VH-VL binders against q9h9l3. Designs and how they scored, part 74

Target 1, 176 residues: q9h9l3
Amino acid sequence: PRKMVAIDCEMVGTGPKGHVSSLARCSIVNYNGDVLYDEYILPPCHIVDYRTRWSGIRKQHMVNATPFKIARGQILKILTGKIVVGHAIHNDFKALQYFHPKSLTRDTSHIPPLNRKADCPENATMSLKHLTKKLLNRDIQVGKSGHSSVEDAQATMELYKLVEVEWEEHLARNPP

## First folded at step 22 (VH-VL)

Design Gh12
Fold by OpenDDE, look of step 22:
Structure Gh12 (fold): chain C 176 residues (1-176), chain A 120 residues (1-120), chain B 111 residues (1-111)
Amino acid sequence: as target 1 above (176 residues)
Amino acid sequence: QVQLVQSGAEVKKPGASVKVSCKASGYTFTNYYMHWVRQAPGQGLEWVGWIDPDSGGTFYAQKFEGRVTMTRDTSISTAYMELSRLRSDDTAVYYCARGDYSYGYEFDYWGRGTLVTVSS
Amino acid sequence: QAVLTQPPSVSGAPGQRVTISCTGSSSNIGAAYEVYWYQQLPGTAPKLLIYDNSNRPSGVPDRFSGSKSGTSASLAITGLQAEDEADYYCQSYDISLEAWVFGGGTQLTVL
């Protein structure tokens, strides 16, 4: 069986008006929640909006941040060949300018059994925060300091583990 | 109805540059990548690169790095591909093609192509 | 020269079944990347025929089917019709090249 990792990324705003979402932090954890990767990343363009309230990214974090190209290489090396779990994970892959095989992708924002377990509509898109509170009785993304990508990645993995057996069986019967 | 309308045929000299446009309609321009694919006469398809119309981010095939520039104008839902330092082997039909980045990577809609001829 | 290998040509009589192979490597099809197929009629742009290995877009008849196994994929056409005469290309993503890659194309002739 393939190894499984969970990923979460934080983005900052770049471009003329800060509307471009650029990768500024990436965290990857293994099946047990151990951190495999957690780095601040320096975007190739000037940061206009740190989006600190949400991203948790501050200017000081960029002082010794890993250049995007280098970080991307490190991250891709970790992700290649693995089942990658994330929440709204297409945003993470987009920020990485990366394509991961669909059959090796698990998006906790689009797993009907997970929503059902949380007493949510199966076809609704629920937030990571909501699912984590409902199913894990844990508060994440609290306060004004912004998100913790490590915390979010760990929560994502824990959520997936709740439905892993059922979902993997479903996918085996219904390959994308 | 999704449509990709490309600019007309171009004839260029070696060493010149060419800029091909692709105007999108029938969908939200910024929700999909725009890929560029070329096809030399009698040859197969070759991927050139993609642009994210939302961010302006680009990713090029290594073969074209340093020679291709992809841009977009969101106000008119138009993508551009510029190829510089043209050579005879750049003669090809250049296609723009829509591709999802979320849950479907397929190139589901294509322009009709733009013939670029490079000759002395 | 193409990253994915296809036979240059295949042929069949009307009503017959033909298959087009697409052979990749451990860095694309073998890396679990999905395979896509495109049909290109003479003088036209490519058209999506199969996505995600075996799915048909709306408008594509069920005579067309795709499969994937190991490092290879296959397009099968049953009940071959004259209108199926075209070039067919497989496509996937190559993680080593970090590029979308195509097969060399297969010219299908209906006899």
Scores: ipSAE 0.931, ipTM 0.960, lowest interface PAE 0.5, mean pLDDT 96
Fold by ESMFold2, look of step 22:
Structure Gh12 (fold): chain C 176 residues (1-176), chain A 120 residues (1-120), chain B 111 residues (1-111)
Amino acid sequence: as target 1 above (176 residues)
Amino acid sequence: QVQLVQSGAEVKKPGASVKVSCKASGYTFTNYYMHWVRQAPGQGLEWVGWIDPDSGGTFYAQKFEGRVTMTRDTSISTAYMELSRLRSDDTAVYYCARGDYSYGYEFDYWGRGTLVTVSS
Amino acid sequence: QAVLTQPPSVSGAPGQRVTISCTGSSSNIGAAYEVYWYQQLPGTAPKLLIYDNSNRPSGVPDRFSGSKSGTSASLAITGLQAEDEADYYCQSYDISLEAWVFGGGTQLTVL
């Protein structure tokens, strides 16, 4: 059986007026929620807006941050060959400039049985914070100091486990 | 209606550069990657690289690294591919193709292609 | 040389079934990357025929089907028609090259 990991990323603003989203932190956890990777990442372009209220990224985090190219290599090595779970995961892959097999990708923002368990419309795109509160009775992304990608990756894995048997069987019958 | 309209055919000498354009319409230009694919006469398809029109980020096939530059102008929904230090084996039709990155990777719409002929 | 291997040509009579193979490796199809198929009529741009191994875009008839197993994929065309005469390309992603890769193409002749 394939190993499963969960990923979450935090972005900062680069480019004109800080509107481009560039990777500044990435966290990967295993099935049990153990941290496999957690690094601050230095974008290849100048940081215009740290977006600290949402990203949790501050200037001091960049002092010893791993350069994007090196971090990307480390991250891709971990992801290759695995089932990767995330929330709105296309944003994380885009920030990594990475293509993962769709058959090995699980996006908790688009799993109808998960929404049904949360008593939400099956085809709605629900936030990670909302699903986590409703289904795990946990508050994540608390306060105004920004998100924790470790916390978010762990929550994402726990959410997937709630529907894993049903959804993996569904995918086996209905390949993406 | 999704449309990709490419610039006209070009004839170049070895050592020159060429810049091909691809104007998109009928969709949100910044929501899709733009891929470039070439086809030499009588030969198959060869991927050149992609540009993310939102960020301007690019990724090139190793064969073209150092000779290709992809850019875009979001105000006119146009992607560009420039190939420098042209050789005779760069003679090909150059296609732009739209590629999703969110929920699929297929190249679902293609331009008609731009013939670039390199001869002395 | 193409990264994905296809037969250079196949042929069939009207109404028959033909298949076109696409053989990859452990760094592309064998790494679970999806296979895409394109049809190229003479003098035209490629057109998406099959995505995600087996799905048909709107407007592609049911007689076109795709499948994938191990490191290989296959395009099947049933009820062969004269207008199916074209070149067919498979495509996937190669994680080792970090590149979109195509097969060498298969010229289908309708006899």
Scores: ipSAE 0.851, ipTM 0.928, lowest interface PAE 0.7, mean pLDDT 93
Fold by OpenDDE, fold request of step 23:
Structure Gh12 (fold): chain C 176 residues (1-176), chain A 120 residues (1-120), chain B 111 residues (1-111)
Amino acid sequence: as target 1 above (176 residues)
Amino acid sequence: QVQLVQSGAEVKKPGASVKVSCKASGYTFTNYYMHWVRQAPGQGLEWVGWIDPDSGGTFYAQKFEGRVTMTRDTSISTAYMELSRLRSDDTAVYYCARGDYSYGYEFDYWGRGTLVTVSS
Amino acid sequence: QAVLTQPPSVSGAPGQRVTISCTGSSSNIGAAYEVYWYQQLPGTAPKLLIYDNSNRPSGVPDRFSGSKSGTSASLAITGLQAEDEADYYCQSYDISLEAWVFGGGTQLTVL
């Protein structure tokens, strides 16, 4: 079986009005929740909005941040060939300007059995925070200091593990 | 219905630049990548690069790096591809094609193509 | 020249079954990247025929089918019809090149 990792990214606002979402932090954990990667990343363009309340990113985090191109290379090296688990993961891949094989992608925001387990409509898009609270009885993304991408990646992996057997069997019978 | 309307044929001399436009309609312009693919006469398809209309981010094939520039105007849902320092072997039909990134990567809609002829 | 390898041409009589192969490598098809197929009728733009190895978009008849195994993919056309005469291209993503790549194309002639 292929190795499995979970990813979560934090974005800041760039562009003239800060409406462009640029990668500013990326965290990757293995199946057991061990941190494989956790770096602040320096966007190629000037940051207009740190979005700190949500992203947890502050100006001081950018002082020694890894340049985007370097970080991207490091991240891709980790992801290549792996089953990658994430929540609304297309946004992470988009921020990385990266294409991961669809058959090796697991998006916890689009797994009907996971929603069913949480007593939610199977075709609804639920937040990571909601699913984590409902299924793991754990609070994430609390306070005003911003999110922790490590915590979010770990939660994402734990959520997937709840439905892994069923979902992997489903995918085997119904490959994308 | 999804439509990609491209600008008309171009005739250029070697060393010149050409800018092809692709106007999108029938869908949310910023929710899909716009790819550019070219086809020389009697030859196969060659991927040039993509632009993310949402962020303006671009990614080019190595072959065209430094010579191609992709841009977009979201106010009119139009993507542009500019190729500079044109050579005779740049003669081709250039296509814009919509590419998903959320639920798939397929190029599901194509423009009708723009013929660019480079000759002295 | 093309990263993916296709036969230059195939032919068949009406009603027959034809197959078009697409051979990749460990950095594209063999790296689990999906294969896509496009049909290009003479003088027209390519049209999506198969996505994600074996799925048909709306409007594509079930005479067309795609499969993938190892580093290769295949397009099968059953009940061949005159209107199927076209060029067919396979496509995938190459992680080593970080590029979308196409096959060289296969010209299908209906006899």
Scores: ipSAE 0.943, ipTM 0.965, lowest interface PAE 0.5, mean pLDDT 96
Fold by ESMFold2, fold request of step 23:
Structure Gh12 (fold): chain C 176 residues (1-176), chain A 120 residues (1-120), chain B 111 residues (1-111)
Amino acid sequence: as target 1 above (176 residues)
Amino acid sequence: QVQLVQSGAEVKKPGASVKVSCKASGYTFTNYYMHWVRQAPGQGLEWVGWIDPDSGGTFYAQKFEGRVTMTRDTSISTAYMELSRLRSDDTAVYYCARGDYSYGYEFDYWGRGTLVTVSS
Amino acid sequence: QAVLTQPPSVSGAPGQRVTISCTGSSSNIGAAYEVYWYQQLPGTAPKLLIYDNSNRPSGVPDRFSGSKSGTSASLAITGLQAEDEADYYCQSYDISLEAWVFGGGTQLTVL
């Protein structure tokens, strides 16, 4: 049986006018929601915009942050060989400069049975906040201090569990 | 209609550098990685690396680390690959190829290739 | 030499079936990474033939099929035609090298 983890990342703005998204925090939880990894990460280039309202990242978080290359190595060791669950997960993999096997990837933003449970159109892309409120009766990303990647990764795993049996069976019948 | 147009053939001496261009059209340039792949005469395909045109981030095969630099100019939808300290075994056709990072990893569109000849 | 191993050549008569093997390892195909196939006609750039192990892009006839098992993959061509004469390359991702890797290529001759 293949082990399953959920991932969520927070980004800051780098590059011209802070428009490039660079990894500044990554959280990984196991199937039960236990935290396997949670680190602030120092991007390899100058931070132009901390994006604190959404990222929750402040200058003080960068003081002892793990350099990107080291953090990436640690994260990839955890992800390799596992089913990885995320929400709009391609953004997380892009920020990691990482290719994960498509057959081992699960994206809660693109699971039709999950949308049906939330009374949403099957092909709509729904936010993590909306799905979590609707299906788990929980408010995440509350307040103006930014998102928590631990909270978001945990919510993502709980959402996937609601459709896990149906979706894993669907994927077994319809290999990507 | 996706199209990748590469610069013309180059002849170089050992020790020189070469810079090959790849101009993209028919799609949003910053939504796809650009890969570079080379093929020595009569030989197979060899991956050189990729560039993310959105961020400018790059990733190179270990064999080329320290000799290759990939860049882009988003205002003209053009990717570049520069290879320095050329050796005779760098003689090859250099292809650019588009690859997605989200919905598929296949190299779905290729340039026609740029022949780089290194001889003394 | 090549990370993925292919036979150097295969041949078949028109109408016959041929297969081209692609053997990888536990760090690429065996790590669940998908296999891609490219056709290269003489003097031209490679063209995507099969993606995600077995899917055909629009315009690729269904006589081309791909499969994957364990650490290896296979391309099958049925109803062989003269225009199928080309070089064929398999490709996958290798997590230990952190690199896209190709097979050495297989030259298909139609007799």
Scores: ipSAE 0.869, ipTM 0.934, lowest interface PAE 0.6, mean pLDDT 94

Design Gh5
Fold by OpenDDE, look of step 22:
Structure Gh5 (fold): chain C 176 residues (1-176), chain A 120 residues (1-120), chain B 111 residues (1-111)
Amino acid sequence: as target 1 above (176 residues)
Amino acid sequence: QVQLVQSGAEVKKPGASVKVSCKASGYTFTNYYMHWVRQAPGQGLEWVGWIDPDSGGTFYAQKFEGRVTMTRDTSISTAYMELSRLRSDDTAVYYCARGDYSYGYEFDLWGRGTLVTVSS
Amino acid sequence: QAVLTQPPSVSGAPGQRVTISCTGSSSNIGAAYEVYWYQQLPGTAPKLLIYDNSNRPSGVPDRFSGSKSGTSASLAITGLQAEDEADYYCQSYDISLEAWVFGGGTQLTVL
């Protein structure tokens, strides 16, 4: 079987009014939750809104941040050929301006068996925080310091592992 | 009705620039990438690049980097492709095509195309 | 030169079965990227025919089918009809080029 990694990204606001979401941090963990990648990333455009309350990103984090193009290359090298797990992962790929094969993508925000385990409607989009609390009895994204992309990536992987066998069998019978 | 409406045919001289527009309707403009694909007379399809109407982010095929500029006006759900330093081999029908980035990458909606003719 | 390779032309009689091949490489189809097929009738824009290797969008008859194996894909048309005369293009994403790539196109003639 292919190697599996989980990814989570944090974005800041760029553009004239800060409405453009730009990648500012990316974390990647392996199947065991070990950190493979965790870097602050410098967007190509001036940051207008750090969105610190949510992103956890501060101006000081950008001082030695990895330029976007370089970071993107590093990240793509890790993701290529792997099964990539994420929550609402299309946002991460979008921020990376990257296309990952659908057959190698696992989005925990769109796994009916996972929602079922959490006593949620199967076709509903639940937050990572909610699923993590319900299924792992863990609080993430607490406080006012913003999200931890490493913590979120680890939680995402652990959630997926709860339904991995069932979901992989389902995908094998029902390929996208 | 879900559709993409493109601007009319253009005739340009070599060295000039052309700007083609693509107006989207019937769906949320910012929820899909807008791809541009061209087709020279009697030839196949060639991908030019895409723009994310939400962020304004762009990604161009290497062949066109430095000559192509993709923009959008979200207020009127319109995407633009400008190609500069035109050459005769740029003569083609240029299509805009909607492509999802979340649940499917397929180009499921196409404009009717805009013929751009480059001739001396 | 197109990144994906298709036969320039195929032909069949009404009611027959025809297949169009699409050969890629390890950096696109072989890299697990999905294959898409488009039908282009004369003088019209391309139309999505198959997505994600084998799925048909609404409105596409079930006599059209797609498959993928290894670095290649195939479009099959059963019960060939006169209206199927068109150009057909396969499409995928190439990770080495970081580009969406098309086949050279196949002209289908109904005899």
Scores: ipSAE 0.927, ipTM 0.958, lowest interface PAE 0.5, mean pLDDT 96
Fold by OpenDDE, fold request of step 23:
Structure Gh5 (fold): chain C 176 residues (1-176), chain A 120 residues (1-120), chain B 111 residues (1-111)
Amino acid sequence: as target 1 above (176 residues)
Amino acid sequence: QVQLVQSGAEVKKPGASVKVSCKASGYTFTNYYMHWVRQAPGQGLEWVGWIDPDSGGTFYAQKFEGRVTMTRDTSISTAYMELSRLRSDDTAVYYCARGDYSYGYEFDLWGRGTLVTVSS
Amino acid sequence: QAVLTQPPSVSGAPGQRVTISCTGSSSNIGAAYEVYWYQQLPGTAPKLLIYDNSNRPSGVPDRFSGSKSGTSASLAITGLQAEDEADYYCQSYDISLEAWVFGGGTQLTVL
């Protein structure tokens, strides 16, 4: 079987009004939750909005941040060939300007059995925070310090593990 | 109606530049990538690159890096592809094509193409 | 030369079954990237025929089917009709090139 990793990215605002989401941090963990990658990333464009309350990114984090092109190469090297688990993961791939095979993608924001287990509508899009609290009895993204992409990636992996067997069987019968 | 409307045919001299436009309608312009694909006469399809209309981010095929520039104007839901330093082998029909990134990657909507002829 | 390999031409009589192969490598189809198929009628733009290896968009008859195995994909057309005469292109993504790649195209002639 292919190795499985979970990814979570934090974005900052760039562009004239800060409406463009640019990658500023990326964390990748393995199946056991061990950190494989965790770097602050310097966007190619000037940061207008750090979105700190959500992203946890501050100006000081950009001082020694890894340039986007370099970080992208490092990240892609890790992701290539693996089953990648994420929450609303299309946003992460978009920020990376990256295409991952659909058959090797697992989006915890779009897994009906996971929502069912959390007593949520199967077709609803639930937040990572909500699912983590409901199913893992864990509080993430607490306070005003912003998100921890490592914590979020770990939570995402743990959530997926709850439905892994069922979902992998489903996908085997119903390939994307 | 969901469609992509491209600008008209162009005739250019070698060394010149051409800018082709692609206006989207019937859907949210910024929710899809816009790909550009060309087809030389009697030849197959060749991917040129894509632009993310939401961010303005671009990604070009290596073959065209340094010669192609993709832009967009969100106010009029229009994507542009400019190819510079034209040569005869750039003669082709250039297509814009909508590409999903959230639910899939397929090019599910195509413009009718713009013929660009490069000749002395 | 196209990254994906297709036969230049195939032919069949009305009602027959034809198949078009698409051969890739370990960096595209073999890397689990999905295969897409496009139909291009003479003088027209390509049209999406198959997405994600085997799915048909609305309006595409079920006599068109796609499959994928290993580093190759195949388009099958059953009950061949005159209107099927066209060029067919397979498409995938190549991670080594970081590019969307097409086959060279196959011209289907209905005899």
Scores: ipSAE 0.941, ipTM 0.963, lowest interface PAE 0.5, mean pLDDT 96
Fold by ESMFold2, fold request of step 23:
Structure Gh5 (fold): chain C 176 residues (1-176), chain A 120 residues (1-120), chain B 111 residues (1-111)
Amino acid sequence: as target 1 above (176 residues)
Amino acid sequence: QVQLVQSGAEVKKPGASVKVSCKASGYTFTNYYMHWVRQAPGQGLEWVGWIDPDSGGTFYAQKFEGRVTMTRDTSISTAYMELSRLRSDDTAVYYCARGDYSYGYEFDLWGRGTLVTVSS
Amino acid sequence: QAVLTQPPSVSGAPGQRVTISCTGSSSNIGAAYEVYWYQQLPGTAPKLLIYDNSNRPSGVPDRFSGSKSGTSASLAITGLQAEDEADYYCQSYDISLEAWVFGGGTQLTVL
């Protein structure tokens, strides 16, 4: 059986007017929610907008942050060969400049059985915050001081576990 | 109409550089990676690298590092590939191809190719 | 040298079935990366034929089918037609090279 991890990333604004999203934090947890990786990451380009209200990233976090190339190598070593769970996970992979096998990818923003459990339309894209509140009775991303990627990765794994048996069986019958 | 339109054929001498353009139309240019793939006469397909038009980030096949530069101009939805220090074995048709990073990785849209001939 | 191995050529008569193999390694197909197939008619750009191992884009007839097992993939063409005469390439991602890789191509001749 393949091992499973969950990932969540926080981005800052780079490029003209800070519109490009660049990786500034990444957290990875195992099936039990134990933290396997949690680092602040220094983008290879100038940070224009820390996006702190959402990202939780501040200037002081960048002082000793791991350079992107080094962090990317560490992260890819953890992800390779594993089932990776995330929420809108393509944004995380894009920020990593990484291609993960689609058959090993699980996206909690796009799992119809999970939406059904939350009394949402099967094809709606639901936020992590909403699903977590509805299904785990837990408040995440509270306040305006930014998200915790550890908290979000842990919530994502817990949500996936709610539908894991059904969804893994579905994917086995219907390969992506 | 969704299409990729490439610049015309080029004839170059060894040691020169060439810059091929690829103009996208009919879709959101910044939502897809642009890949470059070449094909020498009578030979197979060889991946050169990709550019993310959104960030300008690039990733090159090891064989081309140090000789290839990929750029884009988002205001005209155009990607570019420049290959320097040309040699005769760089003679090939150079294709641009659109690839997704979200829900599909397939190269579902190709330009018609640009023949680059390198000869003395 | 091609990272993915394909036979250089295959042939079949009209109406017959042919298969084209694509053999990879533990760093690409064997690492669970998906296989893509492209058809290239003479003098034209490649065209996507199969994606994600077995899916057909709109407009590709169901006599084209793909499969994957272990480190290898296969393209099957049934009901061969003269218009199927083309070169066929498999493609996957290689995590060790961090590169998209192609097979060497297979020339299909319809007899």
Scores: ipSAE 0.862, ipTM 0.930, lowest interface PAE 0.6, mean pLDDT 93
Fold by OpenDDE, fold request of step 23:
Structure Gh5 (fold): chain C 176 residues (1-176), chain A 120 residues (1-120), chain B 111 residues (1-111)
Amino acid sequence: as target 1 above (176 residues)
Amino acid sequence: QVQLVQSGAEVKKPGASVKVSCKASGYTFTNYYMHWVRQAPGQGLEWVGWIDPDSGGTFYAQKFEGRVTMTRDTSISTAYMELSRLRSDDTAVYYCARGDYSYGYEFDLWGRGTLVTVSS
Amino acid sequence: QAVLTQPPSVSGAPGQRVTISCTGSSSNIGAAYEVYWYQQLPGTAPKLLIYDNSNRPSGVPDRFSGSKSGTSASLAITGLQAEDEADYYCQSYDISLEAWVFGGGTQLTVL
């Protein structure tokens, strides 16, 4: 069986009006929640909006941040060949300008059994914060200091583990 | 109607540049990547690169790196591909194709193609 | 030249079954990347025929089917019809090249 990792990224605003979402932090954890990667990343363009309230990113974090191209290489090396778990994970892949095999992708924002377990409509898109609270009885993304991508990645992995057996069986019976 | 409308045929001399346009309609322009694929006469399909209309980010095939530039104008839902330092072997039909990134990667919508002829 | 290998041509009589192979490597099909198939009628743009190895878009007849195993994929056409005469291309993503790659194309002739 393939190894499994969970990923979460934080974005800042770039472009003339800060509307472009650029990767500024990436965290990757293994099946047990151990941190494999956690780096601040320097976007190729000037940061207009740090979005600190949500991203947790501050100007000081960019002083020694890893340049995007270097970080991308490091991250891809970790992800290649693995089952990658994330929440709304396609946004992370987009920010990385990366294509991961669909059959090796697990998006916790689109797993009906997970929503069912949380007493939510199976076809609804629920937030990571909501699912974590309902199913793990844990509060994440609290306060005004911003999110922790490590915490979010760990929560994502733990959520997936709740439905792993059922979902993997479903995927085996219904290949993409 | 969901469609991609490309600019007309071009005739260029070697060393010149060509800029092909692709206007999208019937869907949200920024929700899909725009790929470019070319096909030389009597030959197969060759991927050139993609642009993310949302961010303006681009990724080119190594073969075209340094010679191709992809841009977009979101106000008119139009993507552009410019190829410089043209050679005779750049003669081909150039296609724009919509590619999903959220639910799949397939190229599910194609323009009708733009013939670019490079000749002395 | 093409990263994915296809036979240059296949042929069949109306009503017959034909198959088109697509051979990749450990860095594309063998790396679990999905395979896509496109049909290109003479003088037209390619059209999506199969996505994610074996799924048919709306409007594609069920006589078209795709499969994948190991480093290879296959397109099968049953009940061959005259209108199926076209070029067929397989496509996948190559992680080593970081590029979308196509097969060389297969010309299908209906006898």
Scores: ipSAE 0.941, ipTM 0.964, lowest interface PAE 0.5, mean pLDDT 96

